# Designs tried in a protein design chat: VHH binders against Glutamate 5-kinase (proB). Part 1

Scores and structures below are computed, not measured.

Target 1, 356 residues: Glutamate 5-kinase (proB), of Aquifex aeolicus (o67209)
Amino acid sequence: MRIVFKIGSNLLETDEGDIDLSFLSKLAEGIKKLHSFGDKVLIVSSGAVLSGAKKLGIKEKPKDLTLKQALASVGQSYLMHLYDTIFSNYGLKVGQVLLTKDVFSKEKEERFKNAKSTLEKLLELGVVPVINENDAVAVEELVFGDNDFLAVYVSFMVNADLLVIFSSAGGLKDDKDRIIPVVEDIEKVFKYVRGTGTSFGTGGMRSKLEATRLATTLNIPVIITSKEENILDLRNLKTKGTLFKPSKRKLRNALKVIATLEEPKGIIVVDRGAQEALKAGKSLLPAGVVSVQGNFKRGDVVSIQNEEGLIIGKGKVNFSSEEIEKIKGLKTSEVRKLLNTTKDEVIHRDNMVIFL
Unless a header shows other numbers, all headers, positions and changes below count from the first letter of the chain; antibody chains aren't numbered by Kabat.
F, E and O stand for the ipSAE by ESMFold2-Fast, ESMFold2 and OpenDDE, each averaged over both directions (binder to target, target to binder). V2 = 0.75 x the mean of E and O + 0.25 x the DockQ between their complexes.
[cut] stands for letters that were removed.
The coordinates of atoms that the task and the answers printed are left out; those that the model quotes come from them. Centres of patches stay.

## First folded at step 7 (VHH; from s31 with S31D E105Q)

Design s31a
Fold by OpenDDE, look of step 12:
Structure s31a (fold): chain B 356 residues (1-356), chain A 123 residues (1-123)
Amino acid sequence: as target 1 above (356 residues)
Amino acid sequence: QVQLVESGGGVVQPGRSLRLSCAASGFTFSDYAMGWYRQAPGKQRELVASISGSGGSTNYADSVKGRFTISRDNSKNTMYLQMNSLKPEDTAVYYCARGTYSRWQGYTYFDYWGQGTQVTVSS
């Protein structure tokens, strides 16, 4: 069994502001046990910037990108030192792998292959890969929570059997602040993260759910749990937190690529009717398109968004953004006439991934 | 703690204007996209407008294009929605929302909402 552990920055921090070494020890001990069963474990870590700030005694939240990058560099080094030190006490060896988004690009297939190969080799060697984003060279906004997606991408890359996201929340909670033990349909639980005043409305949980949705779509089960979790129980998908079951639909490999490696070039907003149709396995028709964002060409991959602003899928378009702007809301007969085309669908079902 | 507080709602006649404000705290405001949602009675919550962290990019629902303008003042940690030519169908609770851009996924998802402010357009 291959298991990916995602560890957020908040989990690595104690109330006193120090790194939670006890948790790291627990992880190491657990991983050692998992290894005894022949399992392979990867860790997706976060908190490099925060760790760097702590190491340097910087109390103010960094605003400058360059400073963040520098702090990430310092912090990552420090984190790896801790991982190495603690894990060595349990006879475990760790390896650092820093990844960027561009590694997960269809256009840069070689980078993906290389990264995968490296991870596979580490696993072969009995090494626990510790993966983090290469924040030091990141040119875009460093936002907290992105490592949830990194964890999903890594899980995809190594064909993980389980993704475990550790959270201070301990799991997904319902409107009564009860942990939901099992989620069969992730769409049904997004409502719990909508709105202010609920423990679920934390950016952190939203990010985790978004990532989890992708993972389950990719047929990877996800567990969101707390630091108090019995790591060995996870082998049996037993958790004190929330188990998200994988989608019953098996995605073709081509669609997995669309889901993970294709950068969306725009957004198509669809109406409720279209959303339901897509969920039912139908193609996206012009009549269901509410609006289009971005500049893209035929054959590009775009995100599909509902009217509530939720991304519900990705797909390859049959029309350009300009064309879609012209045909949105129109019936098939009108579209054919207007564009002199034989194509009826904006996105064909065979070229579309629905996350719902 | 992330806080979003809406203000400026009220009752107005059709054709009139209203300006909503959202005061944000508990996070670096300029690092996040922001948006306005609204929910009419018996309807689902819908995205009305969104604005990038820098304010350089804006998006609008088709139903409000040309009438509504989203803006932000990062120095004041405040986002605005100027609503002109209001219609009865604009009646809803309007919510301020924080957007998080996922560099991994290439899109913005919203993770926090305010309590909302009521906008009523009636004769």
Scores: ipSAE 0.354, ipTM 0.666, lowest interface PAE 1.0, mean pLDDT 89
Fold by ESMFold2, look of step 12:
Structure s31a (fold): chain B 356 residues (1-356), chain A 123 residues (1-123)
Amino acid sequence: as target 1 above (356 residues)
Amino acid sequence: QVQLVESGGGVVQPGRSLRLSCAASGFTFSDYAMGWYRQAPGKQRELVASISGSGGSTNYADSVKGRFTISRDNSKNTMYLQMNSLKPEDTAVYYCARGTYSRWQGYTYFDYWGQGTQVTVSS
């Protein structure tokens, strides 16, 4: 069984703000036992900026990007030292792997293949890869919760059987603050993380649900749980947290690539009627298009967004951004005549991934 | 803790103007995109306008384009919505929202909303 563990910055801290060495030891012990069953384990770890701040005695949260990048550099070294030292006590070897977004691009497929081959070889050697984003060279805004998506992309890359996300929340809670043990339809539980001004830090769980929705769409089960979990139970999908079952719809590999490796070149905003039709498996028609954002050509991948501003899918367009602007509200005969095409759909159902 | 507090709502006659404000605290304001949502009675919440963290990029719903202007002052941690030529259809509760950008997904999602301010356009 191939299992990816995602460990967030908050789980690397005790309640007193120190690095939680006890949790790292528990994890190492659990992984050693999982290895004895023939399982393969990878870790996606956050915490480089936090670890750097601790190492340098900086107590205030850094505010500027350059300082965050410098702290990540210091902290990544320190963090890997901790992983190596603690895991060595259990006979485990670790290997650092730092990735950037461009590794997960169809346009740079050679980088994807190289990273995948490296991870596969590490697993063959009995090494536990410890993966993080290369924050020191990131030129984009750094958001501490973004490694949830890295964990999903890694899970896709290595064909993981299970993604486990450790969270201080311990799982997804319902409106009565009770852990939901099993989620079969993730769309039905997004209501528990729609934010209001009274919500305390639930943005971290929103990010985890967005990442989980992608993973389950890719047919990967997800567990969200706390550090109080029994690590061995996880291989049997037994958890004190929340199990998110994979989508029952088996996604063709081409659609998995659209969902992960193909960068959207723009956004198409759809109305409620179109959203319901897409959820029912229909193609996107011009009548359902509210607006088009960005510049793209026929065959490009775009994001599909509802009027609330939520991304609900991705797909390949049959028309350019300029052409779609012209055909909104037009009938089939007018579309064919105006654009000299046999296609009537903005995005055909067979070239579309819906996350709902 | 993240706080978003809307103000400036009220009752106004058709054709007039209102200016909404959103005071933000509990996070580094300039690092985040922001948006205005509205919810009319019996309808779903809809995105009216959004603005990038720097303020250099804005987007508007077609129903308000040309009439509403979103802006922000990062030195005051405040976002604004100037609403001109108001129509009865603009009657709604207006919400300030914080947007987060996912580098890995290439899009912005909104994760925090204020409690809203009522705007009523009627005779």
Scores: ipSAE 0.089, ipTM 0.493, lowest interface PAE 5.8, mean pLDDT 84

## First folded at step 15 (VHH; from w3 with T100V S105A)

Design x6
Fold by OpenDDE, fold request of step 17:
Structure x6 (fold): chain B 356 residues (1-356), chain A 123 residues (1-123)
Amino acid sequence: as target 1 above (356 residues)
Amino acid sequence: QVQLVESGGGVVQPGRSLRLSCAASGFTFDDYAMGWYRQAPGKQRELVASISGSGGSTNYADSVKGRFTISRDNSKNTMYLQMNSLKPEDTAVYYCARGVYSRWAGYTYFDYWGQGTQVTVSS
């Protein structure tokens, strides 16, 4: 099995900004055992900026991008020191891989291939790759929660059999504060994290669910669990936390590419009827389009959003943003007349991935 | 603890204006996108407007375009919704929401909501 472990920043609970060393040791021990079974393990780490700030004694939250980048550099170095030191006690070797979003771009396929090759070689060498975002060179604003998605993208890249996200929550909780042991349909559980007056911590779970939805859509099972988890049990998908089963829908490779490697150039908002149709595997028709955001051309990939503001899919458009603005809400016959086109779909089902 | 507190709601006649405010605390305000939702009786909650962390980008539902303006003051950790030319169909509970933009996913999702403020437009 190939297993990806995502370690969140919430595990940086020491005054010095260190990862829980006890947990890290436990993880190392567990990985050693997994190796004995022939399993391959990757770690997606986080908390570089925070770790750097604490290491340097900076108490104020950094607002400046350059400062964040510098702190990430310091923090990442420190984190790798901890990984290397602790894992060495268990006879494990680690390797650092820092990734940026552009590595996962269809336009830069070579970068993707190179990163994948590096990870594969590390695994071949018996090394545990430790992956983090390359914050030090990030151009975009650093936002919390992105490492959940990074973990999914890494899982996709290496064809992971399981993604494990460690959380202080221990799992997804229902309205009675009980951990849900198994989730078959992730859409049915979003209600537990999208209510009004959400308690502290719910936002973190929302991030995890958003990432998890992508993972399960990509046919990767996900476990959200606590640091108290028995690592060996995970081989059998046994968990004290929540198991999210992969989607029952078989996703074609071409759609996986759309889901992971295509940058959305805009957003199409769809009505409830269209949402249901899309869920049923139908194409998006102009009649179901409520609004369009962004400036994009025919053939571009866009996000699909429902009226509640939830992203429900991604797909390649047959019409430009300008054209869609003109044809939204219209019947097929009207569209054909207006645009002098034979195309009936805004997004064809074969070029669309639905997360529902 | 993340807190979002809405204010400024009330009862107004059609054609009048209201300004809603959302006071945010418990997080770095400018790191997050923000948005306004509304829920009318018997209807689903809908996104009304959103604004990026810096305030440089805004989006609106078609139903409110040209009438509503979303803004934010990061120095005050406050988001606003200026509602002009109000219509009866604007009657709803309005909710402040925190948005998280994922550069990996390429979109914003919302993770926290306030308790809401009632807006009633009636003659």
Scores: ipSAE 0.676, ipTM 0.842, lowest interface PAE 0.6, mean pLDDT 91
Fold by ESMFold2, look of step 15:
Structure x6 (fold): chain B 356 residues (1-356), chain A 123 residues (1-123)
Amino acid sequence: as target 1 above (356 residues)
Amino acid sequence: QVQLVESGGGVVQPGRSLRLSCAASGFTFDDYAMGWYRQAPGKQRELVASISGSGGSTNYADSVKGRFTISRDNSKNTMYLQMNSLKPEDTAVYYCARGVYSRWAGYTYFDYWGQGTQVTVSS
């Protein structure tokens, strides 16, 4: 089985602010045991900026992008040294892999195939890949929580059987502060991570839940748990944290590509009636469209957003953004006359992925 | 600890203007997108406008385009919504929201919300 472990910056640090070498050792010991079962393990690791700040004695959280990139450069070297040193004590070899967003693009599929082949070869050689974003050259804002999505994309790339996200929260907690052991329908638990302006500490779990929603849509189970987990139990989907079961809707590979590798060119906002129809497996009709954002052409992929601003899906449009502006809210007969077309759907169900 | 506090709501006559403010604290304001939501009685909460962390990109619901302007002052950790030519259908509780753009996901999601401020447009 292939297991991706995601380790965040805050989990990698002790309460005293040092890198948690004890956890790295526990992880290495667990991975050694997983290897004895024939399992393959990959790690998606954050912590380069944090490690760089510690190495250079910088106490404040950096605000400047160039400083963050420099700290990531320093810290990545140090962090990989620690992984290599600790894992070597357990007979494990590690391989550094630094990725950028470009790798996960259908328009540049050669990059995706090359990265996939590299990871596959590392696994064949018995190496544990340690993957991070290449922060030193990232031109986009470095935002907390983005490595959760990187872990999902890596899990898709290698056809992972399980994604495990380590979190200081230890799992998803309900309104009584109890860890929910199993989640069947992730939409029903988003309420536990909606923060108010006076709420504390829910943003980190929100990112993990957004990433988990994508992973389970891709038919990948996810466990969110703490450092206290028994690593071997995870291969049997047994956890002290929260298990998120994969969607029962088996997703065709073409739809997985739409969900992951195809960059949306815009956003279509839909009403509640349309949202319910989409969840039931129906196509998106013009009557359900509230608004259109961005400029796109027929055949482009767009995001589908509800009126609360939640992205609930992606799909290929049958009409351009300008055409949709003209037909939103209209019935089928008027659409056919106005656009001189036989198509009725803004997005056909066969070209649409719903994350709910 | 994230805090979002709205102000500037009230009762106004149709055709008049209001400016809403959202004071933010507990996070690096410049790193986050921001948005304004509203919820009228009996209706679902809807995204009215959003603005990128730098302020360089804005989006508006069709119902408010040309009338509402979202802006931010990163030096004051404050976001604004200038609401002109107000109509009775703009009556709602307006919420400030913090947005996280994920380049890997390719979209913004909102993770924290304010308590809201009431805007009522009536004669």
Scores: ipSAE 0.279, ipTM 0.653, lowest interface PAE 4.4, mean pLDDT 85
Fold by ESMFold2, fold request of step 17:
Structure x6 (fold): chain B 356 residues (1-356), chain A 123 residues (1-123)
Amino acid sequence: as target 1 above (356 residues)
Amino acid sequence: QVQLVESGGGVVQPGRSLRLSCAASGFTFDDYAMGWYRQAPGKQRELVASISGSGGSTNYADSVKGRFTISRDNSKNTMYLQMNSLKPEDTAVYYCARGVYSRWAGYTYFDYWGQGTQVTVSS
């Protein structure tokens, strides 16, 4: 089986801010055991910017993009040294793979294919790939913790059987602060990532649930757990944390591409009735559209958002952003007259993926 | 420890104005988008307005366009919602929310909410 482990910056460090060598050793030992079962393992790791800041004695959190890029360069070298040194003690070889977002673009399919081939070859050679963003050359702002989506995209690229996300929370907790052991329907648990100002924060769990929702839609099970997990149990989908089961809906490959490789050009906000219709497999009609954000053309991919701010899907629009502004809330007959068209749907069900 | 504290709510007659404030602490305020949500009794929370980290981009729900103005003062770690021409349907608990833009996902999601402040517009 192929297992992707995602390790965030805060999980790589002790409470004192040093790199948690004990956890890295535990992980290496676990991976050695997984390899003895014939499993293949990849790691998506963050922490390059923070490690670079620590190495250079920079105390303040960097705000400047160029500074962040420089710190990532320094820190990535240090992190890979630690991975290599510790994993070598367990007979494991690691290989650094740095990716940028454009690798996961339909416009540049050759980059995707090349990265996939490299990862496949590394796994064939018995190497544990250690993957991070190529932060030194990233054009967009760096965001700590955003690697949850990178881990999902890597899992898609290598056809992973399991994605494991390590979190200080140890799993998804319910309203009584108890870890939920199994989630069948991820939409029903988004309510648990609501925090109140002074006493509650999700600590990045919202982003992990967003990423998990994409992974399960792609038919990849996800486990969110803590450093205290038994690594071997994970191959059997047993965890002290939370297991998120894959969606029972099989996605056509074209929809998986829309979900992953096609970048949204805007957002369409839909009402509750439309959300239920989309969940039931229906197309998005103008009557269900509440608002439109962004500037996009017919045929562009957009995100679909509910009124609570949850991104619930992606799809290709039949109308431009300007056209949708004119027709939102209208019935089909009014749309046909106003836009002089025979198209009924803002997004047809065959060109839409729903993450619920 | 992320904290978002709303203030400025109250009871007001239709046609009047209120200004909500959200004081933020525990994070680098400028790095995050911010939003105002509201929740009327029996309804789901809805996004009322949002503003980018720099303040250069704003967005509004159709029901409040032209009446509400979102703004932020990054030097004071504070976001505001000026609510003019208030209507009874604006009655709700208003929440301050912190947004994170995900480069990989291509959208903003909100990861922290305040405890909310009640706005009541009585007729």
Scores: ipSAE 0.170, ipTM 0.532, lowest interface PAE 4.3, mean pLDDT 84

Design x6
Fold by OpenDDE, look of step 15:
Structure x6 (fold): chain B 356 residues (1-356), chain A 123 residues (1-123)
Amino acid sequence: as target 1 above (356 residues)
Amino acid sequence: QVQLVESGGGVVQPGRSLRLSCAASGFTFDDYAMGWYRQAPGKQRELVASISGSGGSTNYADSVKGRFTISRDNSKNTMYLQMNSLKPEDTAVYYCARGVYSRWAGYTYFDYWGQGTQVTVSS
């Protein structure tokens, strides 16, 4: 089995503010055992900025991008030192891989291939890759993220059999604060984190669910669990946390590319009817489009959003943003007349991934 | 702990204006996109408007476009929704939400929500 472990920054920190070396040791021990079974393990780590701040004794949260980048650099080095030191005690070797979003781009296929090759080689060598975002060179606003999506992308890249996301929550909790042991349909559980007015979704859980949705769509099972999890049990998908089963729908490779390697150039908001249609496997029609965001041309990939603001899919458009703006809400006959086109679909089903 | 507290709601006549405020705490405000949602009785919660962390980018639902303006003051950790030309259809509980833009995903998702403030537009 190939297993990806996602370790959030908060999990690496003790209540006292120190790095949780006990957890790292446990992780190392578990990985050693997994290796004995022939399993390959990758770690997606986070918390470089925070770790850097701690290392330098900076108590205030950095606001400046440059400072964040610098701290990420320091922190990443420090984290790797810890991984290396602790894992070495268990006879494990680690390798650092820093990735940026552009590595996961259809237009830059070579970067993807190279990164994949590096990870594969490390695995071949019996090394545990420790992956993190290359924050030091990130040009966009560094959002203190838990690298949940990075973990999914890495899982995709190496064809992981399992993604394990460690969480302080220990799993997805229902409205009664009970851990849901198994999720067959992730759509049904978003309500527990959407804040129905009374339950403040843990921001962290929403991120995890968003990422998990993508992972399961890509046919990767996901476990969200606590640091207290028995790592060996994970081989059998046994968890004290939550198991998210892969989607029953197998995606074609082309659609996987759309889901992972195509940067959306905009957003199409669809109405409830369209959402249901899409869920049923139908194409997106102009009549179901509520609004368009962004500037994109025909052939571009866009995100599909419902009226609640939930991203429900991704697909290649048959019309430009300008054209869609004109034809949104119109019937097919009206669209044909208005645009003098024979195209009926805004996004054809064959070019669309639905996450629901 | 992340906290979002809405204020400014009330009862107004059609055509009038309201300004909602959302006071945010417990996180670095300018690192996050923000948004307003609303939920009318018997309807699903819907996104009304969103604004990027820097405030440089905004998005609106078509139903409120041209009438509502979302803004933020990062120095005050506060987001605003100026609602002009209010209609009875705008009657809802309005919720402040924290948005997270994922560069990996390429979109913004919202993870925290306020308790909401009631806006009632009636003659």
Scores: ipSAE 0.558, ipTM 0.789, lowest interface PAE 0.7, mean pLDDT 90
Fold by OpenDDE, fold request of step 17:
Structure x6 (fold): chain B 356 residues (1-356), chain A 123 residues (1-123)
Amino acid sequence: as target 1 above (356 residues)
Amino acid sequence: QVQLVESGGGVVQPGRSLRLSCAASGFTFDDYAMGWYRQAPGKQRELVASISGSGGSTNYADSVKGRFTISRDNSKNTMYLQMNSLKPEDTAVYYCARGVYSRWAGYTYFDYWGQGTQVTVSS
């Protein structure tokens, strides 16, 4: 079994503001046991910027990108030192792999292949890869929480059998503050994080659910649990937290590529009728398009959003953004007449991934 | 703790204007996209407008395009929604929301919401 562990920044920090070495030790011990069963484990780590700030005695939250980058560099070095030191006590070896989003690009397939090959070789060597975002060279604004998605992308890259996301929340909680043990349909539980409540942790859970939705769509089961989890139990998908079952729909490899390696160039907003049709496996028709955002050309990949603002899918468009703007809401006959085209679908079902 | 507090709602006649404000606290405001949602009675909540962290990019629902303007003042940690030419159909509770742009996912999702402010458009 290949298992990806995602560790958030908050989990690496104690209440006193120090690195939680006890948790790292627990993790190492657990991984050692997993190795004894022949399992392969990868760690997606976080908290580089925070760790760097602590190391340098910086108390103020960094606002400047360059400062964030510098702190990430210092912090990542420090984190790797801790991983290496602690894991060595358990006879484990670690390797660092820093990734950027551009590694997951269809246009740069070689980068993806190289990264994959590196991870595979590390696993072959019995090394635990520790993956983090290469924040030190990131051009885009650093936003907290992106490592949830990184974990999903890594899981995809290595064909993980399980993604485990550690959370201070311990799992997804319902409206009665009870941990939901099993989620069959992730769309049914978004209501628990869509509320007007500003309770601490709600935002973090939303991020995790967004990432989890992608993972389950990619047919990867996900467990969200706490640091108190029995790591060995995870082999049997037993958890004190929440198990998210993979989608019942088997996603074709071509669609996995669309889901992970193609950056969306825009957004198509669809109405409720279209949403239901898409859930049923139908193509997106112009009549179901409410609005279009962005500037993109035929053949580009775009995100599909419902009227509630929820991203519900991704797909390759048959029409440009300008064309879609003209044909949105129109019947097929009207579209054909207006654009002098034989194409009926904005996005064909074969080129579309639905997350619902 | 993340807090979003809406203000500026009220009762107005059709054709009039209203300006909503959202005061944000507990996070670095300019690092996040922001948005306005609304929920009319008996209807689902819908995204009305969104704005990037820098304020350089905005999006609108077609139903409000040309009438509503979303803006933000990062120095004041405040987002605004200027609503012009209001219609009865605009009657709803309006919610402020924090958006997170994921460079990995390639889209913005919203993770925190305010309590909302009532906007009523009636003759």
Scores: ipSAE 0.666, ipTM 0.838, lowest interface PAE 0.6, mean pLDDT 91
Fold by ESMFold2, fold request of step 17:
Order: structure tokens, then C-alpha cells, then sequence
Structure x6 (fold): chain B 356 residues (1-356), chain A 123 residues (1-123)
């Protein structure tokens, strides 16, 4: 069984802000036991920037990209030292792997294959890969919490059987602050992470649910749980947290690539009626299009967004952004005459992934 | 703690203007996209305008294009919505929202929302 553990920055620290050596030891002990069952384990770890800030005595949250990159370099070195030292006490070997987003690009397929081959070889050698974003060379703004998506992409790359996300929240909670033990339909639980009011909402869990939705669409089960979890139970999908079951829809490989390796060139916003039709497996028609964002050509991949701001899918468009601006809201007969085309759908159902 | 506080709502006659403000605190304002949502009675919330962290990219719902202008002043941690030529259909509670662009996912999602400010357009 291949299991990916995602460890967030806050989970690497005690409530007092010191590095949580007890949790790292518990994790190492659990992984040693999982290895005895023949399981393979990978870790996606964050916290390099914040660890670097603590090492250098910088108390304010860094704002500058160059400073964040420098702090990540300092902190990554420290974190890997801790992983290596503690895991060695349990007879485990670790290997650092730093990835950038372009590894997961259809246009740079060779980089994807090389990263995959490296991870596969590390697992063959009995090594626990410890994966993080390569923050020192990241050219885009760093987003705290976005490491959840990296964990999903790694899970896809290695054909993981389970993704486990450790969270201080301990799982997804309902409106009565109770942990939901099993989620079969992730759309129905987004209401619990919508976030409202002037006090902070559930933004950290929102990111985890966005990532989880992608993973379950890729047919990968996800567990969100806390440090207090029994590591061995996880291989049996038993958790004190929340189990998110994989989607019942089998996704063919071409659609998995669209969902992961193809970057969207824009966004199409759809109305409620179109959303329901897409969930039912139907194609996106011009009548359901509310707005178009970005500039893209026929055949490009775009994101599909509902009016509440939720991304509900991705797909290849049959029309350019300019053409869609002209035809949105029109009936099929009007579209054919206006664009002098035989194509009726903005996105055909066979070239579309719905995350719901 | 993230804080988003809307102001500037009110009751106005059709054809008049209003300017909404959103004061932000508790995060690095420049790093985040921002948006204005509205919700009319009995309808779902809809995104009416959004603006990138730098202010260089804006998007508008078709129903407000040419009438509404979103802007931001990063030195004051404040986002604005200038609403001109108001119509009765613009009557709604308007919400400020913080947007997170995920480069891994390739899209923006909104993770924090204000309490809203009422805009009523009637004669």
C-alpha cells in the first residue's frame, strides 16, 4: 500500500511554538510499523519558511518574496536535519525531494517522468521521500497552505492508495462542531468551510477540502486527522478524523491529465442550471455560460466556476474566449449561425472533469 | 486574524452612485486577490467584480460591466467598488471577499468573507 502523509507547518510545532519532536518520533515509529506490512510511505512536508524565520530570530511574518525564499533555504536545511536524525533512530532513511509546479506540466512531460522515476527508486531502496516545494526558486507568490495540492499531485504521480492530511482541526467539523467521520459526497460538505464574518473563517480547511476534492476525483481516498491519530489504523481507513471516500465515477486517464497536468488558460462561470447539468454528465452549452475570464483559444483547458466562486471542473473548450463572449446565453441554433460552425457545446462532456 | 469590514452602503434612487469600501487587516493585503459579491433576497451569492493583488487585473460580471469599477489602495489595505448608474436589480447585500490564487490548482478561490453592507436602489 502506498500512503502519502501531508504534514503542515503548525503540526511540526508544539502549542508553545517549539519543534514537536514527540510527533516526529510518533510518526517515525508508525512508519516503521507500516514498512513491516510492506507499505511504502512518502511525506509531503511544509514549514520551511516559518522554521527559517524562527532560526534567524525573525518574529514578524515575512512579506517579501526574496526574504521568504531565503528563509525557506535556512528552514528546509533544519527540517531535513530533524527528519533525518529522528527517523534514523527508528532505522528509517529519508531522501529530500524539492519540486516546483512545472514538474506537473503536460508541456514538460519529461520532468514529470524524471520526478516519478526518482520517487519510485527511493521507495525501492526503502527510503521515505520527504517532499516539499522548492521555495528558493519559486517565481510566484508563495501561498501558505497550498502544500495540500502538492500532496495531491504527488499522490497522483506515485499512484498512492491513500492520502492522509494532518490538521490541527482534527477533521472536518459540521455546524455543531462535531467531526464528520465519513464523507461520500464532498459537494455537500463545502457549506461547512464557506467562511463568514470578520473573525477568521475556515480558510485553512477550505484549502484542504479543495485539494481533497481533486484527490477524490482522481479516485484517491483522503483522511484528514490530527496528531492524536493512531498511525497504524490509517492503513485500514480507520480514523478519529474524517475519511473522504473516492468518487464513484471512474475517471479515464485523459481526464486525469486534464485535472492535474494541464494548466487552465481561463475560467468560465456557469449558472446553477448548467452546474446541475454538468453534475449529471451533460456537456456545457452556451446558454449556461454567465461569464468568461482570461484569453484562450479553441482546444485550451479552462476551469469551470459556479456563481458562488467554487471551481467545479475543468475541460477543453470548443471555442475561443472571444467566440464564447459572443455566444454566451444564446440557443444552439443562434450559435451555429453566428459562428458558422457545427459545434454546439462550449465543452463536450467527454473532455470535461467535474470535481463534484 | 483576518478581518474584512465593508462600508458605504445605503438607500439611493435609480441612476445614482455609491462607493463601497472594504477595510482589510490581519494579513498581507498585497498578496491576495479581492472580490465583491452580492446577494439579493432569495438568490445565491454572485461574484460581481474581482481584482488581483497588484491591481493589474480586474474582472466583472456582465450585469455590472461599464457601471461598476473595482479598485484597491494597497497602502491603505482597502478595496473599493464604485457603483454608477444604479438600477433596482442592483439591490443586494454586498460582501467583500479575500481571494487565494493557488498556482498548483490554477484558480482563485475565496476563503474569507465580510459581514456585508446593504445597498437598496428604489424610488
Amino acid sequence: as target 1 above (356 residues)
Amino acid sequence: QVQLVESGGGVVQPGRSLRLSCAASGFTFDDYAMGWYRQAPGKQRELVASISGSGGSTNYADSVKGRFTISRDNSKNTMYLQMNSLKPEDTAVYYCARGVYSRWAGYTYFDYWGQGTQVTVSS
Scores: ipSAE 0.144, ipTM 0.572, lowest interface PAE 5.4, mean pLDDT 84

